# VH-VL binders against Cytochrome c oxidase assembly factor 8 (COA8), part 31

Target 1, 167 residues: Cytochrome c oxidase assembly factor 8 (COA8), of Homo sapiens (Human) (q96il0)
Amino acid sequence: APERGAERRDTAPSGVSRFCPPRKSCHDWIGPPDKYSNLRPVHFYIPENESPLEQKLRKLRQETQEWNQQFWANQNLTFSKEKEEFIHSRLKTKGLGLRTESGQKATLNAEEMADFYKEFLSKNFQKHMYYNRDWYKRNFAITFFMGKVALERIWNKLKQKQKKRSN
Below, E stands for the ipSAE of ESMFold2; O stands for the ipSAE of OpenDDE; V2 stands for 0.75 times the mean of E and O plus 0.25 times the DockQ between their complexes.

## First folded at step 6 (VH-VL)

Design u8 (from bb8 with heavy chain G56W; framework fv_belrestotug; at its last look DockQ between E and O 0.02; V2 from the best seeds 0.00; counts 0 for: pae E 22.3 > 2, placed apart)
Fold by ESMFold2-Fast, scan of step 6:
Structure u8 (fold): chain C 167 residues (1-167), chain A 123 residues (1-123), chain B 108 residues (1-108)
Amino acid sequence: as target 1 above (167 residues)
Amino acid sequence: QVQLVQSGAEVKKPGASVKVSCKASGYTFTDYYMHWVRQAPGQGLEWMGVINPSGWSTSYAQKFQGRVTLTRDTSTSTVYMELSSLRSEDTAVYYCARGYSRWEGTFYYFDYWGQGTTVTVSS
Amino acid sequence: EIVLTQSPGTLSLSPGERATLSCRASQSVSESYLAWYQQKPGQAPRLLIYDASSRATGIPDRFSGSGSGTDFTLTISRLEPEDFAVYYCQQYGDSPLTFGGGTKVEIK
């Protein structure tokens, strides 16, 4: 299914998808923005001869990405729902209908919306602080394991050289 | 050998909830995403959703969004599918299926299936 | 979502005959990410073919898949008694994952 607000048009006569990694590809692929989180996912390629350490790094990166995707999807949903509720509440207080004479959704001016934004930011301050803490922890762990994988690859190359010399 | 073993048949009344389990063995539980697929009597297969057993994500078909919840227990290598607000149209065999893909998190086909759990919703 | 249409709905054949099953997609299936499954009464589906033409482990060579774009075919070159079952195609090139309606291969 195409993403919201995007209609996929295939350039190739065969109707090749824009949302799918190429069949012959053996590397990571970056997808289109998720409609709920608005973040672009990375699809991590799974090598056939992946080491346990490489697998651990891939899973850590994937888990971090999915945690990040879920956080922002939930935050965006909460923002949208509370914004709509605030607007409806204020319009009711003014004795106004939810729709204008033209049939569009009635809205509030910038000064009125400022109250909502202040309340929303204040209410979510702690939540965003915890997000930032966890984000740093996760990225530190990823960097650490990237270093371990790099060392493993160096060690394996050295072992291969030694095996050649001992034959 | 890879095995997916599901819980036994359930009979529920409309409006109730059902929770089906799927216990995995013969492979590293957290290495593969687990999907749920149902089949109404005499009908075809319908994809319901997927869970990453590492615990970070679930994704549901729009038709089931808000009614289905997928969870897992890593200590028992078990995934669960809970479907709420049951209707007669939910009478089906429910399957767990292991997703295989060359890219983590997407583009799955199903290499192993559970035996199925029959859920009957009747008044 | 991509809608998969399988035809015919029912194939009545005898052992030894060739079965040809069609799966047509409402739009192009990216990278031929299409699988075929066999299901016998009272049993779970069994993977036969993935990536349109690759046989799954343990599947006899009488089963073959072909096709690309919107038109895919499963062929059983010489039906064995155990091959009488329902067959489903499934695409995984786009979300949500979708299945065809199935083709029943039955005796005569």
Scores: ipSAE 0.472, ipTM 0.751, lowest interface PAE 2.1, mean pLDDT 86
Fold by OpenDDE, look of step 7:
Structure u8 (fold): chain C 167 residues (1-167), chain A 123 residues (1-123), chain B 108 residues (1-108)
Amino acid sequence: as target 1 above (167 residues)
Amino acid sequence: QVQLVQSGAEVKKPGASVKVSCKASGYTFTDYYMHWVRQAPGQGLEWMGVINPSGWSTSYAQKFQGRVTLTRDTSTSTVYMELSSLRSEDTAVYYCARGYSRWEGTFYYFDYWGQGTTVTVSS
Amino acid sequence: EIVLTQSPGTLSLSPGERATLSCRASQSVSESYLAWYQQKPGQAPRLLIYDASSRATGIPDRFSGSGSGTDFTLTISRLEPEDFAVYYCQQYGDSPLTFGGGTKVEIK
């Protein structure tokens, strides 16, 4: 049985948002950008009388959000790390220090950085293609369940109107 | 009835790792965040970290960052807490606690607790 | 982090007396996201109060929570013999989640 290598889930700490929605609110809130992913999380309201279909939609939205947060947190960390390594390696090759004579962080010119971006995009092309594919799949599923929930809500409203007319 | 049942007491040497389990029952396991809180002998409660319902996301207190790992198995309705590089100061009762919030992704209070797992770190 | 200071550290009272426990935060707790727990020796904590003043399910009416901002209070209107325990406040308005140091309510 091949030892399923414990994929070290690179736990980019998708930090629990520090945003606190107003207690009296009954709608979703958008938090500030996450420090790792730079994505703004949605805080989903959990109604007391949530239907199973509404719950399923909420869970799917939350799962998709968490997936996005984790993906971009990891990408941003990888990008930052590889960028720093690239800069350091190029400066070293030029015989330049990491700091200028003025004590500022030494930087590469725009042309040299263009090579980094091209290489980074090429290296991560397949990863981004899979991300885009999965992003569409998840969003199509969400849209489908949004439609189902909308129909359920319409049906429930119609039933309530009929019951009020019969009494 | 909601129940959180933790694994038995552990005795470990300094530098070792410990993995504590928390089996949940009586509710939809995938609907709630699970937290870990520890309590040293005669001391107060200390929050360690949280794992989301899917097990995809974790957040840890800074004090435990790099030493604690939370995992979740939906097939067995079990959450695990692994603490590495154990020290004498890690001697405590460790609790899993179900987090409740009206808002997804916000902070939580703890409505149900496991019975606790005593971890003793001794030379 | 938000530091919660509980006072007094120990409260010695007789059955039937009123207990008043204080929890002070080092900074304002957003939306009054404060909980109170009871812990008996050798047991896990039990939720008493959430959102500063909301009583948890199955908690007797003698327990009440109040407060906002930095100052919170747990009141036990009439102590029962089973109420002699350690009480903790906990904030969940900011990360990391933090607990107070606890107040021990003991028999006089």
Scores: ipSAE 0.390, ipTM 0.776, lowest interface PAE 1.1, mean pLDDT 89
Fold by ESMFold2, look of step 7:
Order: sequence, then C-alpha cells, then structure tokens
Structure u8 (fold): chain C 167 residues (1-167), chain A 123 residues (1-123), chain B 108 residues (1-108)
Amino acid sequence: as target 1 above (167 residues)
Amino acid sequence: QVQLVQSGAEVKKPGASVKVSCKASGYTFTDYYMHWVRQAPGQGLEWMGVINPSGWSTSYAQKFQGRVTLTRDTSTSTVYMELSSLRSEDTAVYYCARGYSRWEGTFYYFDYWGQGTTVTVSS
Amino acid sequence: EIVLTQSPGTLSLSPGERATLSCRASQSVSESYLAWYQQKPGQAPRLLIYDASSRATGIPDRFSGSGSGTDFTLTISRLEPEDFAVYYCQQYGDSPLTFGGGTKVEIK
C-alpha cells in the first residue's frame, strides 16, 4: 500500500515523478512511488537494435504508464480537495472552527469520515469503471503485441539457424 | 411500483424554516440516493442536494450550504429536507427525486420524482 | 460547474411536425452523462432520455437523443398532442448536477 498524496497544503500540480535510472541499464527499472499518483514508475530499457514491433510494444507500455500515472495523480488531487470541502461543510453545520486550538486543520471522527469515504467511492464509481475498461483495453493491446514480438523473435532465431546451417 | 409521496403545501413567513418529507415505497429505500430539486414559479429546475439513506453523508449545492439539511428515517423510508432562514426568493415547488443507477450508487439522473411540495414565503 | 444552455427558448409547432431541441454544455460532459426530462404544467418532471441517447422505460420511439461532448440534441420525430410541454436537459458527468434553462414546445 503506497503512501497517499498529502492534504491540500502538500498537494502539488499533477504530474509524473521524476526518476532517473542508471544510464546503461539492460533491463527495466522500478522507481520510487510518484508523489502525486502513488504509483511506482517503470523506466523502460531501449535496446540499440530494437525492431519496429519491439518499439511499438515499448511505446505502448510507456504510454499506458503515463496515462495511469496521470489518472491517479488527478484522482488523488480530487480526493484531497473533496475531503477538505466535506470536512469544512460538516464543521460549519456543527458550529465548529476550521482549525483546532493548536493550529492544525480540524477534522471529523472516524464515523463521521466514513460517510465521506462511502460518498467519494460512490460518486466516482463510474469514473473508476471507465478507468478499468481502458486499463483492460490497453493491457489487451500490450498482450497482443507481446505475442507478435515473441513470434518475430522465434522467426528470427529460425532464420539465423537456417543461415548458419547453409554456411 | 416505485412511489415518492411528499408532505403538503406550506406557507411560511420570512426568517422561518420549513421541513418537507418524502416517503418512498416500492423499492429498497437504502439502495438509492435521494435528491432534492426546486423550481421557482415560472423558472427552471435547480438541484439542492443529495442524501444516501443507507447512512452515507449528504452533499449540498453551494447556494444552499448552511441553510439546507437533509435527513432520513430508514424505519419509515422517509427523507426530510429542512430549509432555514426562508426568504421570498425561496418560494418554489420542492421535489424529491430518486437517483438512478444501473449499478448501485453512481448515476445521478432522476428516474422517479415526488409530486412536489409548494412552499410559499410571504409576509 | 457545467452550465447547460438550451435552445431555442420556445419552439412553436403543430402536431405531426419534427421538433429538435438543443442543449449545449460549457464544458465536455463526461461519458455523455446527460438526461432529458419532460414537464407539463402542475406536474413533476418525467425522465425521457438518459446517457444522451437511451430511452427510459415506457418512452415512445418518437423520442430520441443524440450528441456527445458539449452538444446534445433531443428529437421528437412526430409531435403528438401530449408532447407539448417544457423540456429540460440535465448533466450528471460532474458535480454539482445542473439543468438547462428549458425549451418550451408549444402548439401554434
């Protein structure tokens, strides 16, 4: 369970975390959690002799990661904003201030906050279903191109074997 | 048969409050959100807020924040809308409306409406 | 907040004519979450169309909805006497829920 983004004061504009893998890595790298999306980015290896199919697969994986990071960064910002608005509205109806006597943001007890969590999940359910649909579409496409790359590699090995035997 | 039956018309003075009831029948009360929408004479529809009767919270339009309170009684399948500090501009027909979902809790178009409750605010 | 602008404000037509009602959103409505309602004098609104183009249960085939993004249309292919009413669009793609100003369809 990665750490969630901070409340409004700690919330920054959406964006993918900047992570710099080793320059000469021969494999993908998993970076630290992005501050806004809480997702760990993958930094993809780019071989010097990448085929057109291999390039297409890598770009599709990269684009899917960027899309996923952006979705969760935006969702985390929305969550923080709506949480604060919910707390403010409930404190006002109870006649309480927005900050405690110690200067911390006032909050609600666990039972009161449960209503927010249920409301937020319910309100955003369709958005998450749309996200899941697109996630499956992207993963289907990735799997399809993984199969094509695998067949290309098998074919290339057979051609290399045939060429060596003829020499 | 889904049915939403609202309390009768009310006449109020400025500064008073009004509490309108909406009794639901013909479906599982706690499975659907209940919304409140008002319509001033000769005007369009205005969304006021929503309550999840299963014990979830309320949400109100900013215009009504601080004056409107939505509550429910699950034992009678009834939602209540209370509007305080009434002004002449609050003269309207107030509707309760069930939020529809093909799956619970997401879609907020209104498939069933109460008959409306006329609230008149005059001195 | 998404503002819905309906046009025309009033549409004067005869029975049997085609009515075309427009609803324009100030920003894109997510997933075409847009509904249309009919309201007759002294009555509550009645759901006609949801998700931009799906007819509600019991709504005649002469009612159809279309559109996406910011532009949505309700079409009544052949007006019947009972269709003279006010029509509202409503979006539920973003909070708060908002309604258009209405289009009155009246008999000439």
Scores: ipSAE 0.000, ipTM 0.437, lowest interface PAE 22.3, mean pLDDT 79
ESMFold2 (binder alone), look of step 7: mean pLDDT 91; pTM 0.930

Design u9 (from bb8 with heavy chain S57R; framework fv_belrestotug; at its last look DockQ between E and O 0.28; V2 from the best seeds 0.00; counts 0 for: pae E 12.6 > 2)
Fold by OpenDDE, look of step 7:
Structure u9 (fold): chain C 167 residues (1-167), chain A 123 residues (1-123), chain B 108 residues (1-108)
Amino acid sequence: as target 1 above (167 residues)
Amino acid sequence: QVQLVQSGAEVKKPGASVKVSCKASGYTFTDYYMHWVRQAPGQGLEWMGVINPSGGRTSYAQKFQGRVTLTRDTSTSTVYMELSSLRSEDTAVYYCARGYSRWEGTFYYFDYWGQGTTVTVSS
Amino acid sequence: EIVLTQSPGTLSLSPGERATLSCRASQSVSESYLAWYQQKPGQAPRLLIYDASSRATGIPDRFSGSGSGTDFTLTISRLEPEDFAVYYCQQYGDSPLTFGGGTKVEIK
């Protein structure tokens, strides 16, 4: 039995964002949409005196971002591939070529494409449910750590004020 | 102290694949991007690609697209570079390099380097 | 891609002399995201300068970087015997990351 070569799932090359934040900035920046996921990446600033809790929050945000980027990059790739296959299949069934007489890419009408979208959504429904669940879990965790960091910062400010009053 | 220790020299035939390892120590492995840079004999440095801290995202130079695969194992703090369809022109010293940036997801300079792995492609 | 051209290709100097190395970019390097590396024979590159002018940890004061846009310079104020090596510039203001061709600083 010929070993079915593991279809190297062409994982969409996650392009490193070409966006460069201003050198003098100390804030997070939002880059342009990623070419594969169409999501705008956040470039997280790394402060020199980052607390362990701030670091944990940053890492959690980064991991969640990477998870989102990967999910949508793969989803968009799958969608594009399946859409193209659907179009080609339907055109072939109609006895139509892939190009019009004018040399343009042959397309299906909106009604025919509606069938594709319904099928695609149905097929991916469970995947999207899991994504949404995990998205809420991750964002809840992020929000929780944001609260902890906020409390830590308040506490540190209070300690600094007390030390300045004692001197 | 930060250390990047690479696997030993490799000799391969044309058309074969090579997999080089880079074991990291002395820092939090999951905090940094890892890059690969190669240097042909008597030539300059050439960037090959990068892998993010989680190992879930990679970016490759166009020249190596479809031939290079970067992976990482968090449990062993090791990054791997696999190069397939080897040619004589792939004879080089391959370096892993830790990427540093002020910004997550931005481009990097290289603050620490592995010792290099010599890959020789010969008939 | 941003092409970095280093000049001269070879610089022959004596110990104690000043070395000036140039790195020119084919287009403006965003935010001066340029690094300099030293490489000795049989060794991995070592970071010298980042962000065009920031000295890496443990790098002697005799090394300095300057420049912006398309023109960058590495200066070694007084060459020590251990400074005879190949020097590379690298940009990280755009993808792909690119290196210069290198400048060899050799003893006269």
Scores: ipSAE 0.414, ipTM 0.787, lowest interface PAE 1.1, mean pLDDT 89
Fold by ESMFold2-Fast, scan of step 6:
Structure u9 (fold): chain C 167 residues (1-167), chain A 123 residues (1-123), chain B 108 residues (1-108)
Amino acid sequence: as target 1 above (167 residues)
Amino acid sequence: QVQLVQSGAEVKKPGASVKVSCKASGYTFTDYYMHWVRQAPGQGLEWMGVINPSGGRTSYAQKFQGRVTLTRDTSTSTVYMELSSLRSEDTAVYYCARGYSRWEGTFYYFDYWGQGTTVTVSS
Amino acid sequence: EIVLTQSPGTLSLSPGERATLSCRASQSVSESYLAWYQQKPGQAPRLLIYDASSRATGIPDRFSGSGSGTDFTLTISRLEPEDFAVYYCQQYGDSPLTFGGGTKVEIK
């Protein structure tokens, strides 16, 4: 015999899954921010009746997302690493230890950090320029294929309606 | 008929690198992600990483980050797993496995496995 | 990471008996995204069950999976000689992908 309240237990109003698309979902799902890239991933649903064109679009969108995720994960890691190195270098130059007299981690003020940010941006200018160009190129391609898929779906709907109208 | 065929057994010295191949057939190579899973003698299964054959993008388990490199060759429908700086603890059977999911790039279980490649690291 | 604990480590049974294998997760496995694999000596693992309870193509109906949340079970209703093997559970509801330590089903 089924357990009383089993449905309530399984479908609690609070605690919606933040990490996983709902099992019965037939739509794309947006996940929580990735801890490395700080970007929210999209989990693209794979329909059973997916056309070759729809599959090509999905693969293109996924490849673009993986490219974007890897770029920002690497950039954030590089930024954090170089920031720590800069802080250590500046503290050494001032003759200061890595810890304050209170035992806390020693830091630099905003004016001192401005030098780091300026140098980091300058050093990475070309890399960011290439990123922006690739980003626009990839999104243009995605938009183009989205248009093709939309036209295919319209055609298929018209085909289905004509068949049903014949009956 | 889906088939994953791996390269033969390897014996390596500590500090060396090993490169294992996995050739796929019977399906469109770029449609499914390929994962690598190893099993030390008498131990359980350990996930190492995954490659998207379409774009060549990879993701690795934290334990293997910096030592493992996954690559693919779309012209031969082959994925490769290279493990560097080998230690005796790397002695294991290495499997390639095809990931299946209803969502692109995540939530995989393994529907087909290669036969396994034994890698022995001994001095 | 989600840690999967399989019990018992070894299950000694005779042909014709019912085998019940447990897999417990350290955290709730979202959407019951859990699979079971069978591995015989010298062979690669073979998919038995996915989504906790769905039987893979070609798998005999004596194999069944159940459970949700943190508690999952693989049941073999009438053990046959070819079923003596090691069984692994695997979760795919969260990253990284993790496997249980395995349960060996051996002849009594």
Scores: ipSAE 0.546, ipTM 0.781, lowest interface PAE 1.6, mean pLDDT 87
Fold by ESMFold2, look of step 7:
Structure u9 (fold): chain C 167 residues (1-167), chain A 123 residues (1-123), chain B 108 residues (1-108)
Amino acid sequence: as target 1 above (167 residues)
Amino acid sequence: QVQLVQSGAEVKKPGASVKVSCKASGYTFTDYYMHWVRQAPGQGLEWMGVINPSGGRTSYAQKFQGRVTLTRDTSTSTVYMELSSLRSEDTAVYYCARGYSRWEGTFYYFDYWGQGTTVTVSS
Amino acid sequence: EIVLTQSPGTLSLSPGERATLSCRASQSVSESYLAWYQQKPGQAPRLLIYDASSRATGIPDRFSGSGSGTDFTLTISRLEPEDFAVYYCQQYGDSPLTFGGGTKVEIK
């Protein structure tokens, strides 16, 4: 019977049911967006003979992905909570209910919401500055280790080719 | 050498809770997911859930959702499984098992198993 | 949820004979993510085969796995006295992880 290792399934993010990386893949795989952070997770390939340096790189990439997913999941939650609190506060000041006559949530118009967006950006400015700083620090570290792994692999290829020629 | 050592046998009454430990050694504890599988007397194997020791994230089989809690202590390389609201049907041997996969996620085969912990639930 | 059905339930054989154990899945097991375990009385399961056909470290050549899709087979080419045990298949191609009901290989 034919081997069916190449076809992928885009059913759910981050280890949820029916996500099954291809059997024959020896490369990282990008899954569907995580519903909390809206980021696409990388499913890292773990080779059977992974070197210590390769393991350090993979761990750093995994930790960075988890850090990034957590940051944006938390920011999405904070944005949603503060947005609803702002809307409820302004509706209360106007003497309006939280729901329309149809039962749907009441909202504010664009001009009224502009104050929220300005306040949210201002309140969270420093947090995003620290996030950007940490993101660049992590990206530099990952790039550095990627370079070290690339050199290690080139060295191993040259050593293996030299051994075969001698044998 | 990889080793998973579980806590000793437990006898409990219906309605009580049990907490089983699984101490890992011989590998980097946070690099591998830990699973729990049980086996009732004379029956087959049943997957209960999984924990990622790195961040403590968990996923549970639907049957055990709300009754099972997996936790870990990275300083002692130990995973804990707590099962609450015990029934006589929960009488089983409970195993911890290390998940191995070429990709991170929840879908693993189990290359190392603990010795098992017998939990007996009787009046 | 993928249901794994193992057959036969019990296989009575003598040492030196060939054992053939079947595991059938209710749905295609993605990428042949299927493992086989051996369990002796009073012991934890031991991994024999992963990815349907790859032998785990330290497993003798007499154990082999094959199959794809919904049909998987464990073969023990020549039974040794220590091979009389219960054997389970397990799929890890979909959540939740599921096991077969087991095949007991016993002395005839």
Scores: ipSAE 0.000, ipTM 0.526, lowest interface PAE 12.6, mean pLDDT 81
ESMFold2 (binder alone), look of step 7: mean pLDDT 92; pTM 0.935

Design v1 (from x35 with light chain G94D; framework fv_cixutumumab)
Fold by ESMFold2-Fast, scan of step 6:
Structure v1 (fold): chain C 167 residues (1-167), chain A 121 residues (1-121), chain B 108 residues (1-108)
Amino acid sequence: as target 1 above (167 residues)
Amino acid sequence: EVQLVQSGAEVKKPGSSVKVSCKASGDTFSEYAISWVRQAPGQGLEWMGGIIPLFGEANYAQKFQGRVTITADKSTSTAYMELSSLRSEDTAVYYCAKGPYYSSTYYFDVWGKGTTVTVSS
Amino acid sequence: SSELTQDPAVSVALGQTVRITCQGDSLRSYYATWYQQKPGQAPILVIYGEDNRPSGIPDRFSGSSSGNTASLTITGAQAEDEADYYCNSRDYSDEHWVFGGGTKLTVL
């Protein structure tokens, strides 16, 4: 289903949700949660005088964001699919229909769903461990480049102050 | 490990439609996106559109919007590209290619061998 | 707006270094991806994510980017490197993928 409201008016209809910020923005923009990942995308503003190091950091942050969105989109869709299959299986074994008399999806109580959650977490244990490992690696890289950019900016300011004082 | 096997060459009349298939080996069909890229004789590569089988939704290049339909059948691990209202300019080799989705470094790491489509009167 | 520009042809002597360039505004937001295509064959991926090589691609291939320009460098060109090279990128403002016009590399 599509997201409610005009917030996603400019997103592509391709199945890969994309937020489109205003064309002449001079600031980073935070969009609405993606339909599949439930994560808010950030559109990064590109300055006219962006240094090569600043560009590298921005591209790294952008790529990490999309990597993170892909992981959670896959996780959420897999969870949703397996949850529906589990509910249908349990209702069938109870001799109950898949939908209520009003046409709504039939549900299970929390105790019954606990079995599903336990199984799902066990199946995805290794996947979550690899996600955490890669997430830390990516954040380490981002922090490292943020430090480099900060040092570059400090150095450039010091150079400008020194030249101004010399004049 | 994944291979993409495309259907054989087609010769079509102007105004007809062609449907090309792309069968992926292995059980990872839902883990990637499949795109269609064509190449007219002596010309460059042109992206037509793609689909993410997991989502079941397709995206098309503006030039082909309304004429191209891309679908996927997860049960047979096969993607399809149907191009309607064929013109002589549609004579080309049509490639399917797989890659990641939701990536700013999007790339096509595996390509099919191509399907030649000739449109002639 | 989303167009990628490549020189149509470049030449390099055997064993020398050549640089193939790709220019476009989308390269400010996304790394270029590079494909090699030989006559009668499908393209193959040679560089992605700025300077990553897939398994099986020789270490003489490297990538770089600055501003709105990306480059594919072949250090010590070999006869088998003679091919067409295409850059590829995605525009942040939409869901379209664009290819450069291609560069025909001749190894002399």
Scores: ipSAE 0.013, ipTM 0.584, lowest interface PAE 7.7, mean pLDDT 81

Design v2 (from x35 with light chain G94W; framework fv_cixutumumab)
Fold by ESMFold2-Fast, scan of step 6:
Structure v2 (fold): chain C 167 residues (1-167), chain A 121 residues (1-121), chain B 108 residues (1-108)
Amino acid sequence: as target 1 above (167 residues)
Amino acid sequence: EVQLVQSGAEVKKPGSSVKVSCKASGDTFSEYAISWVRQAPGQGLEWMGGIIPLFGEANYAQKFQGRVTITADKSTSTAYMELSSLRSEDTAVYYCAKGPYYSSTYYFDVWGKGTTVTVSS
Amino acid sequence: SSELTQDPAVSVALGQTVRITCQGDSLRSYYATWYQQKPGQAPILVIYGEDNRPSGIPDRFSGSSSGNTASLTITGAQAEDEADYYCNSRDYSWEHWVFGGGTKLTVL
């Protein structure tokens, strides 16, 4: 018989963690760091009386989190692969093997690695600029909707207070 | 613009397997995800699975798990979908579709024209 | 696995407004996308992220959502809008997609 109420966590191919928080939770749940992005995912609590505007804000925050997770998963993976390729290429150019006499992984000195870092940053400059631009846009939108939700909640409280006066 | 070119129509016998290909044009193969969606005659769209070539990991719809295998070959910018233990119910048009893997919105902006697979005795 | 429910058919008079709905529990958590499919053709993306239009899609198409329901609205329907419309979203899993059953739109 399949175990009922089972909770599970897996690392997603998109670089985000898949997890199942307790269904009875009345608050947001924070998961372990993703294997690729190294960022902790948040699973958002959905209130029973959520307004359309509150839902829009929550989905925007969820989408922003997932976008951020995917960006950093890709960035970290690309960095690791290009670093490995750079080291391999440099060692081959020097006529050196990938392993030392002791069987340890061969490495480059700090001066040689600085060349890689400069090249990587330069090559990815525009990508990082677009990330920062989109990050600001997303946070502006989130702040804007947070403001709208706050105003909605204030108005609802005022309507409730007025109703109590009428009764 | 990126185009997805699918392999030609296939006619298969029950119990055999079929492997459909989807070749992406351009040099951005690692920048997106590829999904496979089928449509039986007169029926709706059904997602089978997908892969992100950069990560190499495929994921599958529960209905097809164990029968479908999705792979990608970066050197030829080609994704593949292999479906085994074919039944008459697998007669359908099989589409490949791409979308951005950087976005949690998850949409398919480019679709292949489809590959007709007919399973008959 | 989650399920997305659509009415199988809907009709609209030329120039009038029609709303196609998609219902499923996953829509409380994930955005809906909408695809248009004409006979013998592959689907075309019409709306993504609930209310965004791709380049080339007329501004008469819009999307919205509330609770567990997403809607595609066509304001001022044209004859060329006659097609099957599919909603799409992720299920309760981060890596799985699900399509609605499709709605056949007839323009009178």
Scores: ipSAE 0.095, ipTM 0.674, lowest interface PAE 5.6, mean pLDDT 82

